VHH binders against NADH dehydrogenase [ubiquinone] 1 alpha subcomplex subunit 10, mitochondrial (ND-42). Designs and how they scored, part 23

Target 1, 347 residues: NADH dehydrogenase [ubiquinone] 1 alpha subcomplex subunit 10, mitochondrial (ND-42), of Drosophila melanogaster (Fruit fly) (p91929)
Amino acid sequence: TKKYSVFNAIFDKTSKRFDENSKVICVEGPIAAGKSKFAKELAEELDMEYYPAVDLDLIYINSYGYDMRKLDPQLPPSCRSYDVRNFCLDPSHDLAAQFQIRMYMLRYSQYIDALQHVLSTGQGVVLERSPYSDFVFMEAMFRQGYLSRGARSVYNELRQNTIGELLKPHLVIYLDLPVDAVKKQIKARNVDYEVQSKVFSDAYLSDLEQLYKQQYLKDISTHAELLIYDWTAGGETEVVVEDIERIDFNQFEADIHNKKMLDWRFPLEAEWCEARIKYCHEKPDLMNYFNVPRFDVPELVRSADDGKVWRDVWFNAPGMKYRPGYNADMGDEGLLTKTKIGINQGI
Key: E = the ipSAE of ESMFold2; O = the ipSAE of OpenDDE; V2 = 0.75 times the mean of E and O plus 0.25 times the DockQ between their complexes.

## First folded at step 8 (VHH; framework vhh_7mjh_2)

Design u5 (from t3 with W109Y Y111W; at its last look DockQ between E and O 0.30; V2 from the best seeds 0.00; counts 0 for: pae E 9.0 > 2)
Fold by OpenDDE, look of step 8:
Structure u5 (fold): chain B 347 residues (1-347), chain A 125 residues (1-125)
Amino acid sequence: as target 1 above (347 residues)
Amino acid sequence: EVQLVESGGGLVQPGGSLRLSCAASGFTVSSNYMSWVRQAPGKGLEWIGRIYSGGSTYYNPSLKSLVTISRDNSKNTLYLQMNSLRAEDTATYYCARDYTVEFPHDSGYTWFDSWGQGTTVTVSS
């Protein structure tokens, strides 16, 4: 992504890069709906940048390709890895709350990158899910007893403090499958930890469907355009593209009372510039909203003793001693001329 | 040995201001994250804010009180400036050495390895 500053803004106007394809599209739907395939195809057809679904690999696999989960035997139980596989196998685990918070953080982070891309290049983006729909999973987990009330409270506070900093999507596409079809697809793709999981019960999947349709889609449709497709038997991406092309995203510009596309109404170039600067240079600040220590939710607290052990193990792992490009043990070169910067320096 | 010693607490009237100090020994304040935490009577711990090694600050968004965290590197001392104090600000205030992991290396876990003894602030008419 191109570096953008106030000084550059004098010569590089953000608004000039925007056209009818400068859109943020989020693909949503239940698990095993075929979102990945569809989203990728859609991005290709529309010549947009594709952002795949986030997962904990983004945290546990470092920039050198080392999987930090290998360190789990050296870590206290409270500090061990917990990803989607762990959730599927043991959803009642104390680390389930942190897992969901991490998923939100990852989606949040990715979405900022997507906004940065659109604002910097003018190229539209297609994302698998978004931080806006992430609460669906949190609520479903809570309803099934996998999250405490305290954990839910923390999540909601984090969401409240962060979600308003983003620009909402132009379009949400929901791939609709009934619960029975979802179950069938889960079995068909034959992922061991999913097939064996008690998580994907009728109750859980029904909760997801309900929360998506009755809460998320309802709410987001006040701002974004919404397309819903029966995707039980799959669908054709070309049909969706045709539908998208029929949408007039500019029809709301003159209506100050309509909230659709409100976040993208920038009457002044300075406002475009501000938005671009925000997402290009202030991402660390935005992510800092997640760094609020809490003491009232035990499963979200790490003891000092465990923390010390974790820190010693993690930051002595391959490629973890210094920021990427500064690790001699991983084959990085030119270090004699580089100032060594720790990997965890803060903002 | 790592030591933190808070001072500056006392009785203050509503609307008043107070500056707390935290003198550190055994480590360099400017090389670490430092936090202020308080505990009101009968309540749990509440994180107030942090100063990063780089000098930037971040405060609890839920705080209603006006606070500023700063440091004097030459004195190896951390400060908490509080303005417009209210009765609800009555608490024991602690300084602590703060460990926070940056995203995406972790999900923002924070722990404190060293605490001061605390200094008590009472806001009352």
Scores: ipSAE 0.760, ipTM 0.895, lowest interface PAE 0.7, mean pLDDT 92
Fold by ESMFold2, look of step 8:
Structure u5 (fold): chain B 347 residues (1-347), chain A 125 residues (1-125)
Amino acid sequence: as target 1 above (347 residues)
Amino acid sequence: EVQLVESGGGLVQPGGSLRLSCAASGFTVSSNYMSWVRQAPGKGLEWIGRIYSGGSTYYNPSLKSLVTISRDNSKNTLYLQMNSLRAEDTATYYCARDYTVEFPHDSGYTWFDSWGQGTTVTVSS
């Protein structure tokens, strides 16, 4: 397998940076399947950039290391923190819907960063899950009664408005682990909130497996190449690398009806340049597609009063109130003038 | 002092057209992202669309064929053109100054920091 580095790439046009390893690879599978170890090893073997599973600590830990979750006693219930630990221990909570939407938004944001990396450097990426499979978790949560019909409707509208703006992956690798083995691995990992949780029931894990196999993998394989491995006893990353090396990612060139890699077919050099501009310079515009004013689902809404309390508490936290750079990032009047001026609620 | 004043609302026939205006003071419309939002009686807020500082627009997909957002930089004024109006378009219409949502450090909400008092549109035969 030939290796390429950023320093050896020709930088005069986007298409000149690509080589056989300039691919987007998504590693999928149930909880506790060993995705992190495998994805990291795969990225190292292929000389690709590794993107770990998204983490809500990015939202709650500020630049000074202060944990914004400590603010919860000062906040209305709708504004309090809710992360994976909360979901495992209290999945029926009103904030579960917001949590799942935030997970989709974080996966979407990370995927843009990954596309930017491929298009600007030519180095491939290996992601631990992706925005394309995120709906599996929303749907499984809905089936278990953790999300309302209204919340599901909002999620699906957000996804419909956003997912089409991305480029689908070249390869999806699914690490298959039966429900009984997943439950054994959860217990072996011995993470206290996972072991205590009732979320990882046979019903929930079976729903995840069914949604992955009958919906996600079926759908994504019309575009991406798909590798599925029995990972019950783990596996060898080098075997997967050899299988990847045998894939013909260009099979569509021999058959005009082939739909594989459609998102990555750029017949004009200008289309490569447009994609690079989009993902390197227009991320704020892409994230703006999440701006759907759905205030008809109570568990997803903050009243104007709650929003004001949240802004006052959040932007007076350690490291948030007095930093001039943060005020500039939020506008020329920033947090201090917003608090003093107030905000129209649009009653 | 930041102020937004909507105008141009009123009674209009079904199938008719109406142009709403939003006069801004205390900031420059063309240096900001601006949105239109509406609220039907007894309902939640519904986002209509945004104009970016560079002049491009993005609309709520369900309303895209019915509305056009524009601005007049010399008057510091934002506009909403509405066509083929129906009874369900009866609402109070607001303009708002917003920030671009930047992830991943955002708490996941859309930020509108200034709103007008609104202008009411009633579509009735």
Scores: ipSAE 0.011, ipTM 0.327, lowest interface PAE 9.0, mean pLDDT 80
ESMFold2 (binder alone), look of step 8: mean pLDDT 81; pTM 0.799

Design u6 (from t3 with G108L; at its last look DockQ between E and O 0.12; V2 from the best seeds 0.00; counts 0 for: pae E 9.1 > 2, SAP .695 > .668, placed apart)
Fold by OpenDDE, look of step 8:
Structure u6 (fold): chain B 347 residues (1-347), chain A 125 residues (1-125)
Amino acid sequence: as target 1 above (347 residues)
Amino acid sequence: EVQLVESGGGLVQPGGSLRLSCAASGFTVSSNYMSWVRQAPGKGLEWIGRIYSGGSTYYNPSLKSLVTISRDNSKNTLYLQMNSLRAEDTATYYCARDYTVEFPHDSLWTYFDSWGQGTTVTVSS
């Protein structure tokens, strides 16, 4: 993506790049619904950029391909890795709260990238899930006792401070499966930590369904178009494409009282430019909204001693001493002509 | 040895202003993240804000008080300017060396390895 500066904005009008396919589409549904396959196919059919579901590999695997989870034996328990596998195997673990917050952060980050892409290129995007639906998981975890009230509070505060900075999707597609079908699909795909997991109980899966349908989809439909499909037996992407093509996304442009597509109503080119600048250049600032230290939730606090050990181990790991491209130990070249920048320089 | 020494606390009337200082030794303030934290009587610790090594600042969105964090590199000193002080701002104020990790790394964990002894601010008529 080209760096977009205020100076460049004079010559590169954002609005001129937009066409009928310049849309943000989010694919939603329960676990094992087939979202990945569908979303990818949809993106291909619509000639849009595909954004796959986020996972903790985005945190634990560095830019050089080193898996930081290998360092766990050297780390205090409070500093060890905790991903979806760990959650499935031990959902009551103290690190479950951190895990869910990180998932939100990753979805948030990805969504910014998607917005950047649309605004910079005019090409639409298809995402598997979004930061808007992430609270469904948090609430379900809370209902099952896997998160404390304190952790929930922190999550909600973070969401409140961040979600309003984004542009809501044009379209949400929900792939609907009953709980029994979801269970069947989980068994069928035969992922060891999922099949063995006590997390995917009827109660948990029912909570997810309820939260999706009764809260998320209801709320998001006030802004976005919504398509719901029974996906128990699968479906045809072509049918969905046809349905999408029938939607008039511009029908609300003149209605100031309708909230649909409100975030995408930019009457002035300057507003388009501002949006583009925001997501192209201010992402670090947006991500900084997550950096609010809390002292009142024990499972979200790391001791100074543990922190020191963690820092020493993490930042001495392969490829972790300097920013990507500046690590000689990983084979980076041209370092004599480059100013070395630490990996943790911040904003 | 890393040392932080806060100063500037005292009694101030509501609506008043106060500037706190934090003198650092044993490390360079401008090369680190620095934070201010406060603790009101009978309450827990509350993070106020941070200055990054690059000089940018970020503040707790929940704060109602007007605060500005700055630093003087030549003096290796951190500052907290507080304006329009209220009774609720009565607390012991601490400066700390802040370790925050940049996203997407393990960014959720911020810890403070060094604290000053604190300086007490009392807002009362």
Scores: ipSAE 0.721, ipTM 0.882, lowest interface PAE 0.7, mean pLDDT 91
Fold by ESMFold2, look of step 8:
Structure u6 (fold): chain B 347 residues (1-347), chain A 125 residues (1-125)
Amino acid sequence: as target 1 above (347 residues)
Amino acid sequence: EVQLVESGGGLVQPGGSLRLSCAASGFTVSSNYMSWVRQAPGKGLEWIGRIYSGGSTYYNPSLKSLVTISRDNSKNTLYLQMNSLRAEDTATYYCARDYTVEFPHDSLWTYFDSWGQGTTVTVSS
């Protein structure tokens, strides 16, 4: 059980893997700020693991590479796919609320994977955004009328029930661009659904900037070190690396009033082991906190009929019938113990 | 039209047993995966276990020795039997219609699309 697991993990002590680079770094900024290029370069320079921005391919493309969005013609409208392309082109759609909740869930799931990596290997991580900043997008969507008051209420309950289970980052790096520069970069990226979109208005982008700076950065900086850069013309990753190298992440040890890094202050090896167990072995329990009993927002609730159709279609798609590795229709071999135990066997 | 109604909660002494019921309408319990979850006062939700459409069960490892999930298909009703109850088992207990989403790297996690209103269990002397 938990106490027994901690004792058995003593020989693989978590604290022995940690060094000055065993950090969680989150790269933040508006769309098209160049976060991906910068975050990847930063991770390479610091010898850290890079976690790219999440997208809904993570849930729509199954373990065999089949794109579940191909099922849409067989599904009721409430069960159809809705990703960032749909949001950019049709942001007032009923599925926008589900989309934003799924984005938070994916960022949360990725962040658990990142914590697992740091705690099991000692290698630091660089993430492109995080679950801590995700609410910025929900609030901006709400202010622009893309989400109902009820959907916002469900999102906030989900966040309140989940976010406290994570360890806040050590460092947040915000790449700052004014709205005009963001719009120019969107055009320069030339992604068709972004260029065609009316979502990236002055109002929406200004709301994002305000929420980032006046709520997110203010709040997270009570724990994380914060670096802000004017990235309008881009920048040099090496300058940021040099700035990071000058940060004293242990300054709290000399100053009792310093509240930085509170989530990472483990005075006992048993507490390190408990954290490792939590993020390495208890991810299903963490993800179960997303299950809140809210049924009062119609666009977030499926009817029984729609749910039945969805299950019949989804779990009979290529690669979805059995557990990964047991799908002969996808080319798996050695199916001596083939059963119908795929997605319906929790572990 | 989907409705889940929990019942059977109440006060029980430490070490006692209790059986909760979940009456379902608008869908067939035996054609679905069903879960029990709980929420202690001021705490997050905790998954208890699942019963598959075929009747097999899977439990949260920390609760496995304390709980048993069953159903009565003729009554369209799900049950949670709890034994050796402790003060920390004080919570509101919910039943939920279960489906699992496959995540990258062969990870599975559970999403619940319908919930009951809950029944409260208090364990105290």
Scores: ipSAE 0.006, ipTM 0.367, lowest interface PAE 9.1, mean pLDDT 83
ESMFold2 (binder alone), look of step 8: mean pLDDT 82; pTM 0.809

## First folded at step 9 (VHH; framework vhh_7mjh_2)

Design w1 (from s14 with Y105H; at its last look DockQ between E and O 0.45; V2 from the best seeds 0.00; counts 0 for: pae E 7.0 > 2)
Fold by OpenDDE, look of step 9:
Structure w1 (fold): chain B 347 residues (1-347), chain A 125 residues (1-125)
Amino acid sequence: as target 1 above (347 residues)
Amino acid sequence: EVQLVESGGGLVQPGGSLRLSCAASGFTVSSNYMSWVRQAPGKGLEWIGRIYSGGSTYYNPSLKSLVTISRDNSKNTLYLQMNSLRAEDTATYYCARDYTVRFEHGSGWTYFDSWGQGTTVTVSS
């Protein structure tokens, strides 16, 4: 992929790639609402790129397919893996805070990729959830006592430092299910750690619903278009597509006081270019916001001793000795022509 | 043995500048990530910034003070340049060897495996 430079931007105008389908769509809804199926179908119908829901497999599965969670028995408790399964089974665990922060991080990262895609190709994107709605989970966890006040503070600070760097979605689609329907769907899909989970209580699910409807959707609707569907009995993607086609996303361009689509109002090509450069080339910098150590929240701090053990175990795992593509033991080739760069060797 | 020794602290007037040093032994500064951390009286530790082995820097976005982290490889020494100091910058300043594991997306895990004893900076008129 040719590095998009300011020089190239003169010839490759970002704005020219944009058409009516050059939109960022986020599919939202409660757990087990059928978001994945719908979002995928929607993307297909609209010829958009689909971005599935993030999970911690993105962290724990390395580039060679090795599941780092296998190392947990060798790791100190503070360094062990903690994913959605762990959360469902043990929500009061100290690693729950880290888990939620990581979820936000992953959603944030994915969203940047999505923005990059739209700005680089002109092809729209459909995401299952977004970093904008992630706080719904954080708050619900907090309300249920699964996150400390300190952890919440850290999360909020992190969000404050990062969320403003993004371009808000054009459209949010909310698949609405009542709590009872959500519970029914959770039972029906019969995922062991979900069915057994104490997390999915009426209180928690109600909190999610309330936070989604009363905070997230309310707030995001000031910028994005919003479609809400009763999805208790499912729905037809075609109907949603028809509704989307009726939306005039450009109707607000003349109103400088209207915040709708404000992030996408670029009067100058240079601004488009800047946005593209930002998300194409500056992602590492944006992600670096997540690397601010916090000492005030014990559950987010790793001791030196634990860290050392973790390091030794982690980097001795299959495929972890060198950067991806540089591990001969994993079958990587052409190593003689490649500069051996350690995983932790900063650029 | 890994050792870090901070120096350069002292009394400075508001608006003043100060350069702190961190002399390292037992390891090579340029081959490691290094961080500065401070602790104000009665407050918790606050991360200031990091210099990567490649020489790039990253600073705490929440900092209002102007800081620059640098190093002298020949001296195996880390520096913290602080400008336009305020009363709020009064703290004990620590250097630490920073171990950060970066994930593919650019974020990572951080722990500090070695700390100095700290040097105290007092900003007072």
Scores: ipSAE 0.640, ipTM 0.857, lowest interface PAE 0.8, mean pLDDT 91
Fold by ESMFold2, look of step 9:
Structure w1 (fold): chain B 347 residues (1-347), chain A 125 residues (1-125)
Amino acid sequence: as target 1 above (347 residues)
Amino acid sequence: EVQLVESGGGLVQPGGSLRLSCAASGFTVSSNYMSWVRQAPGKGLEWIGRIYSGGSTYYNPSLKSLVTISRDNSKNTLYLQMNSLRAEDTATYYCARDYTVRFEHGSGWTYFDSWGQGTTVTVSS
C-alpha cells in the first residue's frame, strides 16, 4: 500500500541521520531573563538550529510584508488585532483569551517545525520556550483575572486535544531570576509597552515563577533532563555546554522504571519512520486538532455576520487574494495558474 | 441561496432513539464541513459533532457514545442519530455549515456560516 511504501523509504533513512546532538532543548525562564542571547549562543556552541520566541507577527505580517493590523478600522471590534502590545497595555480586554490561545498555537506550530528539522536532518534544536510550558502563562493570566473560567476551560480542552501528539524535549534549561531582578531587566530592555504595562506586577511575576517551578518543571523533569541556573547576573553559556556534555541521556536503559526520554524510545525502525512522516508531512492534520468548537464562551465566539465581514476584508487585503506567488497586485509574475485563498482550505 | 432545514424532532421516551435530518440546498454537503449543535431551554449552545468534507467525524466527548453523524450525498442531507436519550438531551437541534479559515501557521477563525431553523427534541416520561 502507499502507507507501507512511504514507511520503507523513511525507515531506511531516518536512523542513519540521528546522532548524539539530535536533541530537542527548550530554554525556559521569566520575561527578560536573557533567554534569547543564551539560547542563540547555546545553539551555536552545540551546532544546533535556533528557534526564537514566537509572536503574533507570524499571523499579522503576510508573506509580502503587509501588516494586516492596518485592517482594524474596517473590522468589527471582535475581529480586530490583539497582540502582545495590546495585552501589556489592556490585559482585561475580551480578546486576551484568543491572544493566549494563539500564542499556544504558534508555539505548537513552531515545535512541529523543530521536530521536523531534527527528524529530517539529524541536527538538534534549541527553542525559546515550548508548547509544554505555555500553560504557565494561561494560568497566570487566569489568576490575575485576565481570563474567564470558561476561557481557561477552552484552553485546557485545546491543550488536552493537541499536546499528546508531540515528543517531549530531551533537555529543559531554566534560567532563574528573582522577581525584583526580572523587573529591573524589564526596565533595562526599555520596550515602551512593557515598561508602561501594569501586567508585570509582583503578583503576576510571582505567579509565573510558582507555576514554572511547582508545576511545569516538576512535571517535565520526569520526562526530560533538567538544568536550573541562577541567571540574575547572567552566566557563561560555555559552562552550560560542559554540563550538558556530562548528561547521560541513556540512563533509562539501565532502569526499566525510568521515564526519561520515553517519547524518544523507538525500539522499532518503523516508529522512527512514522515520527518522520508525522512531523514532516502531516502538520495540517496536527493543526486540525485545534478545531474543537466551543460556543459557550462569548469572548471566543465570532458571530456569522462578523466572520463574513472579516473574511471579505482579510482576503481582499494587499497580497491576500491568491496564494503566495500569484498576487499581481504585489508584483508577482506567476499568474498562469492561480488559486484564491478560501474557506476551509488547507496549508 | 444557502438553506438548511432540520426535521425529525418530537417527543421521545427516555432510553429511546431518534434520527434527525438536515436537508441542504444552495451548496453541496459533501464539499463542506458540517456540524450539529443543540440548545437546551435557557442554556447556551452545545456543539455535538462535525463531519468533514472527506467523511470523517469528530464528536463532543461528552456525547460521543450517544450520537452518530452521517450523510447521504445523493439527497444532499445530513443526519444525526441519537440513542439512549435522557431528559438532559431535551433541546432544539440545529445543523450548521462550518466556516474555518486557516493561516500558514494553523491559526484562524471558526464560526458557523449558515444555520437551520432547528428541530425540537423533548425527552420525557
Scores: ipSAE 0.018, ipTM 0.496, lowest interface PAE 7.0, mean pLDDT 84
ESMFold2 (binder alone), look of step 9: mean pLDDT 82; pTM 0.808

Design w2 (from s14 with Y52S R102E; at its last look DockQ between E and O 0.42; V2 from the best seeds 0.00; counts 0 for: pae E 2.1 > 2)
Fold by OpenDDE, look of step 9:
Structure w2 (fold): chain B 347 residues (1-347), chain A 125 residues (1-125)
Amino acid sequence: as target 1 above (347 residues)
Amino acid sequence: EVQLVESGGGLVQPGGSLRLSCAASGFTVSSNYMSWVRQAPGKGLEWIGRISSGGSTYYNPSLKSLVTISRDNSKNTLYLQMNSLRAEDTATYYCARDYTVEFEYGSGWTYFDSWGQGTTVTVSS
């Protein structure tokens, strides 16, 4: 994507790129609802960019394709990887808090990218879940005792400081399945760590449902259009497309008191430009909240002793000695013309 | 032996500025991530910001005070410039060597392995 500057904005008006398909659509629903398939199909039918669900592969797979989780046997427990599989198998683990925070972070990051895409290209986007609904998982975890009060507090603080920086989705599509159907689908999908998981209890799944319906969907519907479908037996994407086409997203433009689509009401081109610049060039700043170490929540802090071991293992892993692009052993080229920069090597 | 020694603390009036120094020995500051952390009386530790080995700076967005982290490689010294100080900025300020894994747009895992003794800043009229 071309660097968009204020100067370029004079010639490249963001608003001119927008059409009826320049929308942010979030697909939501319980686990195993078929969101991925639906979201992908929807994106294809609407000629939108598809953003799949985030996972911690985005964190644990380094830029060279090495899976850092391979190092776990060499790491102290506090420094080991913890992803969705780990959560399913051991939800009470102290690393569950970090896991959920990271999930939020990744969803947040992805959403920024999606906004950037829409604002830069005019092409709409379909996301599987969003940072807006991520709290549903956090709260459910908390209710089940998998997160401490401290961890919840940290999460909420992060959310409060970050979520308002985003433009809310135009449309949320919720694929609705009752708990029994969700359980059935989990079983049918036959993912080992899911089937074996004690997490997917009636209580947890019910909490998810309740939090989705009674908090998230209720709240988000004040801003976004909302489509809810019984997806117990699946559905047809074409039907959803037809429903979307019937929605008038501009119907509230004249009503200053209506919050629907409020984030997308840019009366001035300069405001469009500002939004585009924000998400195109200021993402690091937006992400900076996630960089803040917390000292008050033990499960979010690494001890010096564990950290030392971690450091020795982590930075000696393939592709980790130097910054990405500077590892000759990994096949990086042009090093003679590049300044070798270590990631964090104590010299 | 790794050693960090903070200096420059003292009494300052509201709206004033102060520059703190952290002299490092036993390692090279420019080759490491370095952080500033503070602790107000009766409160927990608060991360202020860090400078990477590459020279990139990251700051706590929640801080209202204007801060700038820099370093002098020739002196192997880390600095914290604080402007427009307020009473709530009263704290003991620590420098620390940290190890951070950077994600695409920020830091990931971090631990602090070495701390200074701290230097106290009091902002009062």
Scores: ipSAE 0.726, ipTM 0.880, lowest interface PAE 0.7, mean pLDDT 91
Fold by ESMFold2, look of step 9:
Structure w2 (fold): chain B 347 residues (1-347), chain A 125 residues (1-125)
Amino acid sequence: as target 1 above (347 residues)
Amino acid sequence: EVQLVESGGGLVQPGGSLRLSCAASGFTVSSNYMSWVRQAPGKGLEWIGRISSGGSTYYNPSLKSLVTISRDNSKNTLYLQMNSLRAEDTATYYCARDYTVEFEYGSGWTYFDSWGQGTTVTVSS
């Protein structure tokens, strides 16, 4: 991943790096649709950077490869890990709400990285899903009773405060499978917690399909180009590449009433430069919206007592006591000065 | 003994301005994250914003245009400046010692380990 400092951005015009392949492409579809294989192949064919689906391993596996989930026996129940395996096996758990908000946060964070890559290098990106479609999962979980009304309200507030800061994709590709094909593919994949799960019922999968098609795809298609393929028996990535090559992404640039590509219509070079600076160097400010404490939804707050226990356990785990590269217990060498991770966090 | 004492509350007319103070003892304000939180009568707590140990400020998006958090390290004191006050700003205002672990260091946990007793602001014609 190539990055520019704010000083380099001042002297380098963004428009020089932008060409016909400098696009943001999002691959969407139900679980087990074959999105990963397709998205990876598409990125290779188009010479674009591939961004795989996010998961909570991004939070739980530290820089040294230690799995922080091993700490659960030492943690209060409110602070324990909860990932997709937990959701599949125990979807009504109080931690399901935090899990879904963290999935949105991770998709949002990854999308910023993808925007930074396009704007700094000119290379296009292919992502598996995006923050724009994430609400489909929150709503499906709510309809099945896995989220409280309060948790749903918090999620929607977070989305309302964050989603407008991003640039919508140029292209969304939806790989369409009917519910019965999705269930067959889940069984064929034979992942134990997915096969045994009560989550992938006809009701849940139908809700996901309805929310995707009747809300997400309908809305995003007014801003992005949309390609939909029947992927029940898979398909040929090369056919999709040919379809992409026929798209005129600038077709509606002069139409003030058409929203297609609106986020990418920067009439001034200064606006392109501001976008590059925003996504290259202002990510902490963008992520700041996720640090707003709540007091009104019990399953989304942590008591002070639980937080103190968590802090002691987490920041004394293998590889967590010092900044990455300074942990002698993990084999780092040549250390003259050690600074605890928490030393500049107000203690 | 950690102690936080808010002051500067009182009666103010709509459209007015007010600055609240939070005097800290038993710890150093500039070595900690500090937050302001409020509670309107009969309502739940609402987070207003925080100042980090490094001096960066962060605000509840719904309030960011109305408030400013600052501190005076020589006095070990935190401030909340409020402008263009409205009836819905009537509340008890608390300062709190804030422990926030941002996304970089973990899962983004936040908790408050010490609170003041509060100072009441009433906005009334």
Scores: ipSAE 0.541, ipTM 0.808, lowest interface PAE 2.1, mean pLDDT 86
ESMFold2 (binder alone), look of step 9: mean pLDDT 79; pTM 0.785

